VH-VL binders against q96il0. Designs and how they scored, part 36

Target 1, 167 residues: q96il0
Amino acid sequence: APERGAERRDTAPSGVSRFCPPRKSCHDWIGPPDKYSNLRPVHFYIPENESPLEQKLRKLRQETQEWNQQFWANQNLTFSKEKEEFIHSRLKTKGLGLRTESGQKATLNAEEMADFYKEFLSKNFQKHMYYNRDWYKRNFAITFFMGKVALERIWNKLKQKQKKRSN

## First folded at step 17 (VH-VL)

Design P5
Fold by ESMFold2, look of step 17:
Structure P5 (fold): chain C 167 residues (1-167), chain A 120 residues (1-120), chain B 108 residues (1-108)
Amino acid sequence: as target 1 above (167 residues)
Amino acid sequence: QIQLVQSGAEVKKPGASVKVSCKASGYTFTEYYISWVRQAPGQGLEWMGWISAHESFTNYAQKLQGRVTMTTDTSTSTAYMELRSLRSDDTAVYYCARDQSYLPRGHDYWGQGTLVTVSS
Amino acid sequence: QAVLTQPPSVSVSPGQTASITCSGDKLGERFAYWYQQKPGQSPVLVMYEDSERPSGIPERFSASNSGNTATLTISGTQAMDEADYYCQAWKSSTANRVFGGGTKLTVL
């Protein structure tokens, strides 16, 4: 199944701060949601005996995460901009200002906002389908490298067993 | 063979805008991204941003945010870069380059460059 | 802000080994790329994925990337290798590219 729901978050969490992975962890870590993309970053472990192939896999995973975070940060910015424009346009049509008489920001009810969400999804459907294609291509490439790393590790274990038998 | 052919040189006044085209041939346009890179006279390369061929992902260098717009036309296999509110320090050769962003292959094919001069 | 620092120039005699460095904070955690640009020409990709060589680039070109430094190495340097060389990397936390300032390689 597609992972479109996970990548189409509508809001950024507020109040999150910087995150520091443990200094000598031997494991990848999943951090708190990024402020702009709403995605949880993976903090990748860098082993001291990393092979060139393992290094390329890790770098590909890191760049894919950053690619994905930037896409959703940009999408969230576009969503917020178009949402405000929709609200302002509908308030103007109703003869209302952008702020109430008390100075607070005017808003629309849930039914009125549902029209915006439908229009936004319909308008962006094709772009999100092509994003999903690129997302799956990236994950296929990562899976391919994972297979190559697995074969490399098997080969290294077989070479060590052959050396011990010859002694 | 793979080619990226750009529009011709332009001379602009400060405050104007410029739109440079980049026509791709010899490969499936919709499978790649296009990056834009500029080079001021006697200076180094500066990355400006990229766009996917279906316009599903556009990412701009932070320095240029708000002044640059990148678009594509898949029916003509053409990418466009528009730079607004031109200043004298925008005088440069503007390149388009192909990018396969789902594999870390870099900018493997480049256009011939378009000189944009901002003067007077 | 990420910065990639290259020496402004490197000189080498023909047949000798040229070494061009590119320094940046934690650059070895990113893929590094190298481009060659001759006067009046568009850049040409000469190394990608730290150490991989595109088809058509001679085997005398090699590269490495570790710690804070990527290095382009040209063994048996020829007069045709005289050009400007730029490193490039993916900027951390964004999907942006960053170029180094460039290095003019002179072959005497």
Scores: ipSAE 0.653, ipTM 0.848, lowest interface PAE 1.1, mean pLDDT 84
Fold by ESMFold2, fold request of step 21:
Structure P5 (fold): chain C 167 residues (1-167), chain A 120 residues (1-120), chain B 108 residues (1-108)
Amino acid sequence: as target 1 above (167 residues)
Amino acid sequence: QIQLVQSGAEVKKPGASVKVSCKASGYTFTEYYISWVRQAPGQGLEWMGWISAHESFTNYAQKLQGRVTMTTDTSTSTAYMELRSLRSDDTAVYYCARDQSYLPRGHDYWGQGTLVTVSS
Amino acid sequence: QAVLTQPPSVSVSPGQTASITCSGDKLGERFAYWYQQKPGQSPVLVMYEDSERPSGIPERFSASNSGNTATLTISGTQAMDEADYYCQAWKSSTANRVFGGGTKLTVL
């Protein structure tokens, strides 16, 4: 499962780098954090003899990852935009400029910013609750498909055992 | 049994806004997303965006970002799409479609479409 | 940028097999969906999850998706199959849907 969440993460992960996936990996692997969602993408392995059911499971996992990454990318964008709007509003209320004397963006101190964080979390509480519900429902569907794949693999083992006895 | 019933045709002037409604019945509205798709006369289908029934997740096509707002009202099982700053190339039939489920089912049910004409 | 390309038209005789293609970079790594639209009507889902057929769609409709190409196949094509057909998939690395340009199927 990809890491979920952007809770209190205001900086891009410092580990983001140019990553070159192995040409012939035989396993799913985890890439560096995406700049916008802060989630590490899973790069899914595609076996040479993938059954139709295995293919559907892989594609379902891929779509769920893309769904999840898009949600958090949108939330991070909203967080950044609303944070700047809050700072702008509070600086105007104080009669301060949007830039410091050096030309850098003016900011608020940690105590002042606590009001923003509290408001943002409160405003988005139900949004995240319904996101979690949808995420769990999608993962239950994935689990169901995993069960179907497991049964298919057991059946294939029985067929291979039968062929071995015949040969 | 499952139905998506849209509001009637509209004629608008450039620069105006339009809000199309889509009333769902015959299924649990809060379990699905609503996608909006438009089709200009004689043209193909263009995906506009989706919205979850609780408004917890919206995603708009980049082309329309900033001009489109999608909302829902779970008490009436109704989705809305508002397109602002209308242009002549926004003339199209606008469809709502049921989208996103626990399974990758595509757009399995569609509204009848709403013709929006933008002319002076 | 990723685009789903369909031929603008396909013509077949009644009873023949029609094939409608949809091409996109690595399309076979995503689910493909197919919709039928008759003049003046809303689209109808005819294939989902690459090759699955909704209840009520005739068995003569089938589909596949591999490599860069998804294919909708209609065997024993009937006059009632005359319509526009659109493929659809997720746009790579986004949660956006993308439609192909559409293919007009004509039954002579």
Scores: ipSAE 0.635, ipTM 0.840, lowest interface PAE 1.1, mean pLDDT 84
Fold by OpenDDE, look of step 17:
Structure P5 (fold): chain C 167 residues (1-167), chain A 120 residues (1-120), chain B 108 residues (1-108)
Amino acid sequence: as target 1 above (167 residues)
Amino acid sequence: QIQLVQSGAEVKKPGASVKVSCKASGYTFTEYYISWVRQAPGQGLEWMGWISAHESFTNYAQKLQGRVTMTTDTSTSTAYMELRSLRSDDTAVYYCARDQSYLPRGHDYWGQGTLVTVSS
Amino acid sequence: QAVLTQPPSVSVSPGQTASITCSGDKLGERFAYWYQQKPGQSPVLVMYEDSERPSGIPERFSASNSGNTATLTISGTQAMDEADYYCQAWKSSTANRVFGGGTKLTVL
């Protein structure tokens, strides 16, 4: 009995593209799209005089970004897998091989693929709803902290102006 | 009061599977994630993965990828962790823990732990 | 794998200040969490978001971060603080959580 090679379920390799911004950059950098999530990672600049609140905001943004990256990496992997399965299933049903006579990968027509997309979206609708909910909650929190940081910065600027006037 | 109550101790043979349950109470189950953490005897904590209450999002530790499955039942506010192809090195106390998905508050509530012993 | 490194053990006399460090690559970019675990018990969250205390955690517990090192500080250490302490942080790019190796705090 031939040992059915355990199909190594290609787990989304954890390797987010190690985009490394220039060391001397004083700005946030946007990396290229990640190969798994297709999301562009942001590398957040760390100021030398970062306030605790700014640090908290930065870390919150980082965590949310990582959360988001992982979600979409998983989703895209699932999508790719299901898409491939769908194609294979349909080709098999049609009595077609996975490769054309020319050796090219057999593809389905746009109409058949539209059915897949519709089905996939329908199947994952609830998942996307909950993702969106969580995403909004995270972003709301981030926005809230952005507001706090903004206020802190204003306050600090005012204090500095007062100190300069007193001297 | 917020509580996470886990299933009882399990003894399994190598190659078997184990499914541990974690019943949550005292909070809105659907607003949090459940993380699973294990601890081998005399060893440190090892994060296994987490799952959203609606199973909309799962994230497993790379080491356990393919062997672990986390699920939830929102009707009973119960999370499940299944570990397959058990090995002797899977002998550990398994914990479920509440994870706040929206704020970085860590694992603020833990189950009592479930001892899983893998012995030939 | 981003490994969080902790000292295996720390000893302190009662009333003294205990300091437990947790070091890891890019830890400064992420929140650190701290857990206390007593023998035969489940872990308890003692610090979150680098320096925040959960309700019920004594004020003698504090935490800070500097660069890639998080530090748990227990001022006026008591016998009841004898436990294993674990740091935790998110792993870069995977949203995975990683624990440190743990530190056994002994109160002498």
Scores: ipSAE 0.840, ipTM 0.938, lowest interface PAE 0.6, mean pLDDT 91
Fold by OpenDDE, fold request of step 21:
Structure P5 (fold): chain C 167 residues (1-167), chain A 120 residues (1-120), chain B 108 residues (1-108)
Amino acid sequence: as target 1 above (167 residues)
Amino acid sequence: QIQLVQSGAEVKKPGASVKVSCKASGYTFTEYYISWVRQAPGQGLEWMGWISAHESFTNYAQKLQGRVTMTTDTSTSTAYMELRSLRSDDTAVYYCARDQSYLPRGHDYWGQGTLVTVSS
Amino acid sequence: QAVLTQPPSVSVSPGQTASITCSGDKLGERFAYWYQQKPGQSPVLVMYEDSERPSGIPERFSASNSGNTATLTISGTQAMDEADYYCQAWKSSTANRVFGGGTKLTVL
């Protein structure tokens, strides 16, 4: 059985987005794209009278966001690494150096790069399928809790209206 | 009944590698992640990382990055953790634990632990 | 690394209420988990999602998480509750999990 070379799955370093929303903001904020994942993080607003269910929803969204950030950070790192290896390998096969005569980084043509992209996507197809599965499960859970929160809010509004009618 | 059964104790020399197995049963393996946690003698718990059942997603503790590799075999419902370049401070009980993929339920089931001793 | 800080030990008399704290920066913005570990045994999840109890965990166990502090409360503490307790939370922005240093609960 060919020793499946332990593909050193390098995990991307945690890019702590230094983006801090204004302290007095009453809204969710979208930060700049993360350096590693290229995803824009959402900074969730915490209301003063947050219900336990709302809090749970918020925390679940936050965790899912972090999960997603980490996945794409890893994928982008893997992509970058494999791309570089591909380029180096192809250049070597062509008898070309890593740098042009002008000192610029040698590049492959669009056709050669298309082959890389095709191969990369093919290789990672299953990974992306499972990612999508888990992503959908997470979002389904979030949506479910969003529904619960919506119902809770409706109920609370109805109770308040009843109390106002009784006074 | 849900069970995680780990491989037996290991004694290794510094610089060697160890591979611990964790066989899962009693649930659909592919629906969960496996986390690895270690505990040095007389010390607290240290999270090492987690892996999805299909190896689609791995997340390692920064401290162990480059030395740890987690893998799974879905056909046998077994997770593996390999730690390379072992040091004396890697002496610990290593635990596998089930982790939910989509709900924040924590580590709800644990293996019995595997003692790894690194000695000269 | 966001460190979760726990008191190293807590002592309580039988029947009294034990309280174990876990402090961390913005811990209240994350889910907290609690694990019980008895000597020579694997950890057992006792609380998840701040205040939820797994099946089989006694009702005397409760937890809360607000501000920067999560708290595990054991009402009517029993001798069998003597163990090490660890809090856990996700590390912000890394999807990593972090444990507290652990608290030894002694039931005197």
Scores: ipSAE 0.861, ipTM 0.945, lowest interface PAE 0.6, mean pLDDT 92

Design P6
Fold by OpenDDE, fold request of step 18:
Structure P6 (fold): chain C 167 residues (1-167), chain A 120 residues (1-120), chain B 108 residues (1-108)
Amino acid sequence: as target 1 above (167 residues)
Amino acid sequence: QIQLVQSGAEVKKPGASVKVSCKASGYTFTEYYISWVRQAPGQGLEWMGWISAHESFTNYAQKLQGRVTMTTDTSTSTAYMELRSLRSDDTAVYYCARDQSYLPRGHDYWGQGTLVTVSS
Amino acid sequence: QAVLTQPPSVSVSPGQTASITCSGDKLGDRFAYWYQQKPGQSPVLVMYEDSERPSGIPERFSASNSGNTATLTISGTQAMDEADYYCQAWKSSTAHRVFGGGTKLTVL
């Protein structure tokens, strides 16, 4: 039987969080950790009278969240794959099988695994640096729009107060 | 002026690979992502994936997973898209497009396109 | 896979208003983008972030996103506006981008 080449999925499949916030909630909700990214998604509240600026902020936050989820899903997949390859390679080098005599999955010692983690972090250092740069830029933009929304809300409250005083 | 200049047309056999280049100029390459989009003859646009300028982040369309690889060379401000195991239905014009890394600005600049023909 | 649905064609007389719709599940939670493509040319971004217009795009182009439907509006449509128009949005949870099927705008 030709070994069906394990399609090297370079990207994690999308986990659809089945978490649904209560319909009557007026707050953002935090869902359970995503299966692939291990990040907890935020379900953003949509006000009944959402302003265009509030909508823009919400969409920006959502896009940034999805961007972040995908990054970490990919990173975790890469990590898991490389970890498995490392373990297999080291076991092979030691002349050990993938399974112990008791039928358990063979494992490496803590020191060997520490070497893997150091190597992995070193290898991915630049990747994380650029990720952080982009992450900070995105969050800066979000924060900026949060400020704008806050100002808009203040202004709208002031206008409403003036209208109530005039009537 | 911002420009994306792609490599020339390619003719490939089924099962072969193609690598298309996209040279960026007129902007700071490292501040943007490059997206790849293809269009089969007489068909609509199909998003293939995107890559960050430093290859720190790649995201491929599910349909192309395992067959597509995107890379960049920051020294030459060039992005590359390799598509493997080519099929007749991969015949298309392939576009690179600039994408912002931190703002949802869409694909604001496009390459001229590269025709890839897959024929037996 | 998130599907964006566009009408395959729209016809308008010169000077009239053209409206092209793009419908998709959860499109109201995402930014919509619009691209114009003329025959033999690369696509051109005409609208981004639902309703923002890039520099160099005429003011007659506008867009909105309401519910799960994005709409591109071309007021005072000109012969030069004849093209294929594609909407685009992010796919939920995958950071993928998806295009609509495209709409051929004919100016009669």
Scores: ipSAE 0.862, ipTM 0.946, lowest interface PAE 0.6, mean pLDDT 92
Fold by ESMFold2, fold request of step 18:
Structure P6 (fold): chain C 167 residues (1-167), chain A 120 residues (1-120), chain B 108 residues (1-108)
Amino acid sequence: as target 1 above (167 residues)
Amino acid sequence: QIQLVQSGAEVKKPGASVKVSCKASGYTFTEYYISWVRQAPGQGLEWMGWISAHESFTNYAQKLQGRVTMTTDTSTSTAYMELRSLRSDDTAVYYCARDQSYLPRGHDYWGQGTLVTVSS
Amino acid sequence: QAVLTQPPSVSVSPGQTASITCSGDKLGDRFAYWYQQKPGQSPVLVMYEDSERPSGIPERFSASNSGNTATLTISGTQAMDEADYYCQAWKSSTAHRVFGGGTKLTVL
């Protein structure tokens, strides 16, 4: 397959200015943290002669990554909204403004913010427990398919040796 | 036999809310997600969102975010979809469907659909 | 964002092969799914994981997905295959399901 200069014009994923994707890669690669989930996405290499089983594994890994990114994007959004409401409520109780004299959002000290973090984790414990269960189940399925791909590759090596000997 | 049975048809006025139920049977409810899909008259299918059976993960279509709430009751194996601030263009048949487990199986079982009509 | 485009209608004669396409940017990088919906009925899954057929779906149904196009193929098309057909895939980074606009298959 010809390599054209079009790969040189590929830009980083939207919202990540310091990351520059490889122009051409024969490997999976890890991108910068996603803006919403704060997870580093894997960008999967698609070989030219990918078998159907290899395609299924890659797509399963991609869908699982998207599932995981969406969960943490949702959780981070909830965290951010509840954090701002907590700060807003505590500043009002103290009679302080929502913004500093410079116009930046006011915040609380580390000790007061620790109260928020503990409360948030306690409130979301059950959600994270069921997320972990689903995460383990998905990774078990991926591991199973990785094993199937490994066996397919061993078989292809044996088949190729038999073909060369018969020629 | 795996089955999803939905609540009956509803007629609503603009600005009201509707809550559709979807009772699952014949499988382990807590191992799957429920998706909601709607279809306006003469139109195609539109995905609305999905919810895990334990309500640990809810994902809504961007168009409906802020107006839709999906819930479950694991004790009755029932999923619910509530759509608020109804408009005339929310008139549709609303389907529940069993969704993704840890295998990429798509929407393998569907409810019978619930017609929601929004008119003055 | 990701749009799955299907032809609005496909007509075939009985016994002929019907081909219904679904086009989307990099669709071949994701699993494609196909649903059949007859008038007044709920959708029924007819293909999943690009090319896998659920139990109870006739062997004359097959599918493929590569590049920007997924294709549902019905060989030996029968009158009972007359229905609306929808493709579906995941929309990247949001874990949303996206349906194509649907294709009405007419036999004769």
Scores: ipSAE 0.643, ipTM 0.846, lowest interface PAE 1.1, mean pLDDT 84
Fold by OpenDDE, look of step 17:
Structure P6 (fold): chain C 167 residues (1-167), chain A 120 residues (1-120), chain B 108 residues (1-108)
Amino acid sequence: as target 1 above (167 residues)
Amino acid sequence: QIQLVQSGAEVKKPGASVKVSCKASGYTFTEYYISWVRQAPGQGLEWMGWISAHESFTNYAQKLQGRVTMTTDTSTSTAYMELRSLRSDDTAVYYCARDQSYLPRGHDYWGQGTLVTVSS
Amino acid sequence: QAVLTQPPSVSVSPGQTASITCSGDKLGDRFAYWYQQKPGQSPVLVMYEDSERPSGIPERFSASNSGNTATLTISGTQAMDEADYYCQAWKSSTAHRVFGGGTKLTVL
């Protein structure tokens, strides 16, 4: 059985940048792209009178966001690593050093890099499929709860209107 | 019935590696994640990481990064956790637990635990 | 690491209400989970999503969250409820799961 070389899957460092919105914000904030995932984090506003259902939705969204951030951080790390390995391998094959005579980092041409991207995408196709499946399922759940929250808000507004008419 | 059955107890020397298995049954393996949790003797629970059933996504505790590898075999519905460079402080009961990846339902099913003893 | 803090022990008389707290930074932004562990046994999920009960968990178990504190409440505590209880939540930004230090519940 070929020793499947334990591909040391270097996991992304756990340090997703914590975007902190201004304290006085009354709305959701979108932060800058995270340095690892390149995804923009959303800081969800917490209403003073947040319903349990709204809270559940918010927490679900937060969890999904963190899940997504971690996935892409890992993926980007893997991509960067494999890209570097590819470049090094190709340069070595060409008898080229990692640095040019000018001291710049040696790069591959666009065509060679296109081969890398194609190979990477092919290799990670199944991974992306499963990610997409999970992502859709999470978002479906979120959407479902969004619907529930919307209905709750409508109902609460109707009740308030009825109470105002009765007084 | 949903069950997670783990491999038997292991005794290892410092610097060695251990690989614990967790066979899942009674549910669609590919729809869930497996988390690994350890508990040192007389200590609390420590989350080690989780893996998706297709190994599409792994997330390891920072403390264990570089030493832990989680894998799955979908054909046998089995998850594996390998811990390398074992130390005495790695002596613990290791649990696999089902993790719902889509809904925040926590670890709803647990394995029976695997005692790993690291002794000189 | 975001540390979830629990009291190391809680004692309650049979039939009384036990309350176990779990506090952590930004816990109010995360779901809390609760696990029961009896000696020599695997943990059992007793509460999820802050206040939801899995099937098979008695109604005497309830949970709530307020701010950065989650609370497990066991009403009408029974001798069989003597166990270690652990809270769990996601760590912010890393999707890591973190456990509290655990609380030993003693039924006197």
Scores: ipSAE 0.846, ipTM 0.941, lowest interface PAE 0.6, mean pLDDT 91
Fold by ESMFold2, fold request of step 18:
Structure P6 (fold): chain C 167 residues (1-167), chain A 120 residues (1-120), chain B 108 residues (1-108)
Amino acid sequence: as target 1 above (167 residues)
Amino acid sequence: QIQLVQSGAEVKKPGASVKVSCKASGYTFTEYYISWVRQAPGQGLEWMGWISAHESFTNYAQKLQGRVTMTTDTSTSTAYMELRSLRSDDTAVYYCARDQSYLPRGHDYWGQGTLVTVSS
Amino acid sequence: QAVLTQPPSVSVSPGQTASITCSGDKLGDRFAYWYQQKPGQSPVLVMYEDSERPSGIPERFSASNSGNTATLTISGTQAMDEADYYCQAWKSSTAHRVFGGGTKLTVL
C-alpha cells in the first residue's frame, strides 16, 4: 500500500466515502477504500480485557494508518491539481477551449498525457522513497510491539499453569 | 546537546509574510520531523503543521492551509516556516519542535520561540 | 475541529496531589501527551504515550487515559510544579495534532 501512487482516485458519486463497521465484532476488519487516499482502512477491535501494552499496540497501528492515509490523500490531491493544470496549460497554448463542442471536458491525447505522467513520476520519485523508509520504520516499531504482546500473553499462560499446579 | 535555535523576533504589517528559521544540532536531522506550534499572547498552544526532514511529507493544520509553507534544508539542518497574508491575529510566539518520525513520543525538544508581531 | 477541554485552573497546597483533566470525544482511543510550560519558557514534554514519563521527569508525575478523559497527576506537588499544562492528541483521520486549552496549576 505505501507504493500506491496519486494516479489512483476514488470515484464515489457523492464525493464522500461512508463506512459503518459491524455493531458487534471480535476482530479487526477491512473497510472500503477511503475516498481521498484510496487506501482500505483497518477498523480495530477493542477487546474487553485489553492490557495496557495491547492498547499501545492498537493506538500505534491506528496512528500509523492515519499518517499513511493523510500522506496519500495529499498526494492524490496534488496529482489531480497538477494534472488539470497541465491539461489546461497545454490546451491554452494550442488555442483550444477547456470543453469540447459537446460540453465534455477537453483533454489531451495519450502521447501528450504521457509527458505529464513521466514528469510527475520523476518529480515525486525521491519523495516516495523517503516516505517508504518512514513507513517501514513505523511498521518495524509495530512488529516490535507485536512481539512484546506475544511474550506478555505467553507469560500470562505460564502464570495460569503455575496456579493450576498449586491448586 | 540537542538544540533547536530559531531566528530573531519579527515585526510585520498586515498582508506581509514572515519566514522563521529553526536550526537543529546534536542529532541526525534527517531522522526526525519538525512541527511548528504557535502561541498568541496570553493564550494556549496551537499546532500549525509538520514537515519531514527530506520534505517528503508535509501536513498543515486546516486553519492555515493555503497560507503556510514549511521547508527544510538538510545541508544546514534547518527547517523553515513561512506564513503569508499576515493579519493581526497571527501575532504570536512561533515554536519549532522535534517530532518523532516512527514512535508516538511527542515533541521532545523545542526551540526558544520567535515572536512575530503583526501591527498596523 | 476536535476539541480537548481542560479546566482553566487548578489550585493545590504543597505536598498534595494535583489532578489535571483533558476531555475529548473518544480520547482514550488515542495517545495522549502532556506538556509543562513555565512563564517565558518553551513547553517541556512531561508525559507521552498516555502514561510514559520521559527521562528527567520526576516520578511524582503520572498520567492515565481512558474513555473520554486523560488525567495528569502530580503527587507531592512542589512550588516548582507551578506552570501551565497542556494535553495533546492526534485528531482522527487527518493525522493532525490538537492541544487542549491549557490549565494553570497554582501551588499555594
Scores: ipSAE 0.649, ipTM 0.846, lowest interface PAE 1.1, mean pLDDT 85

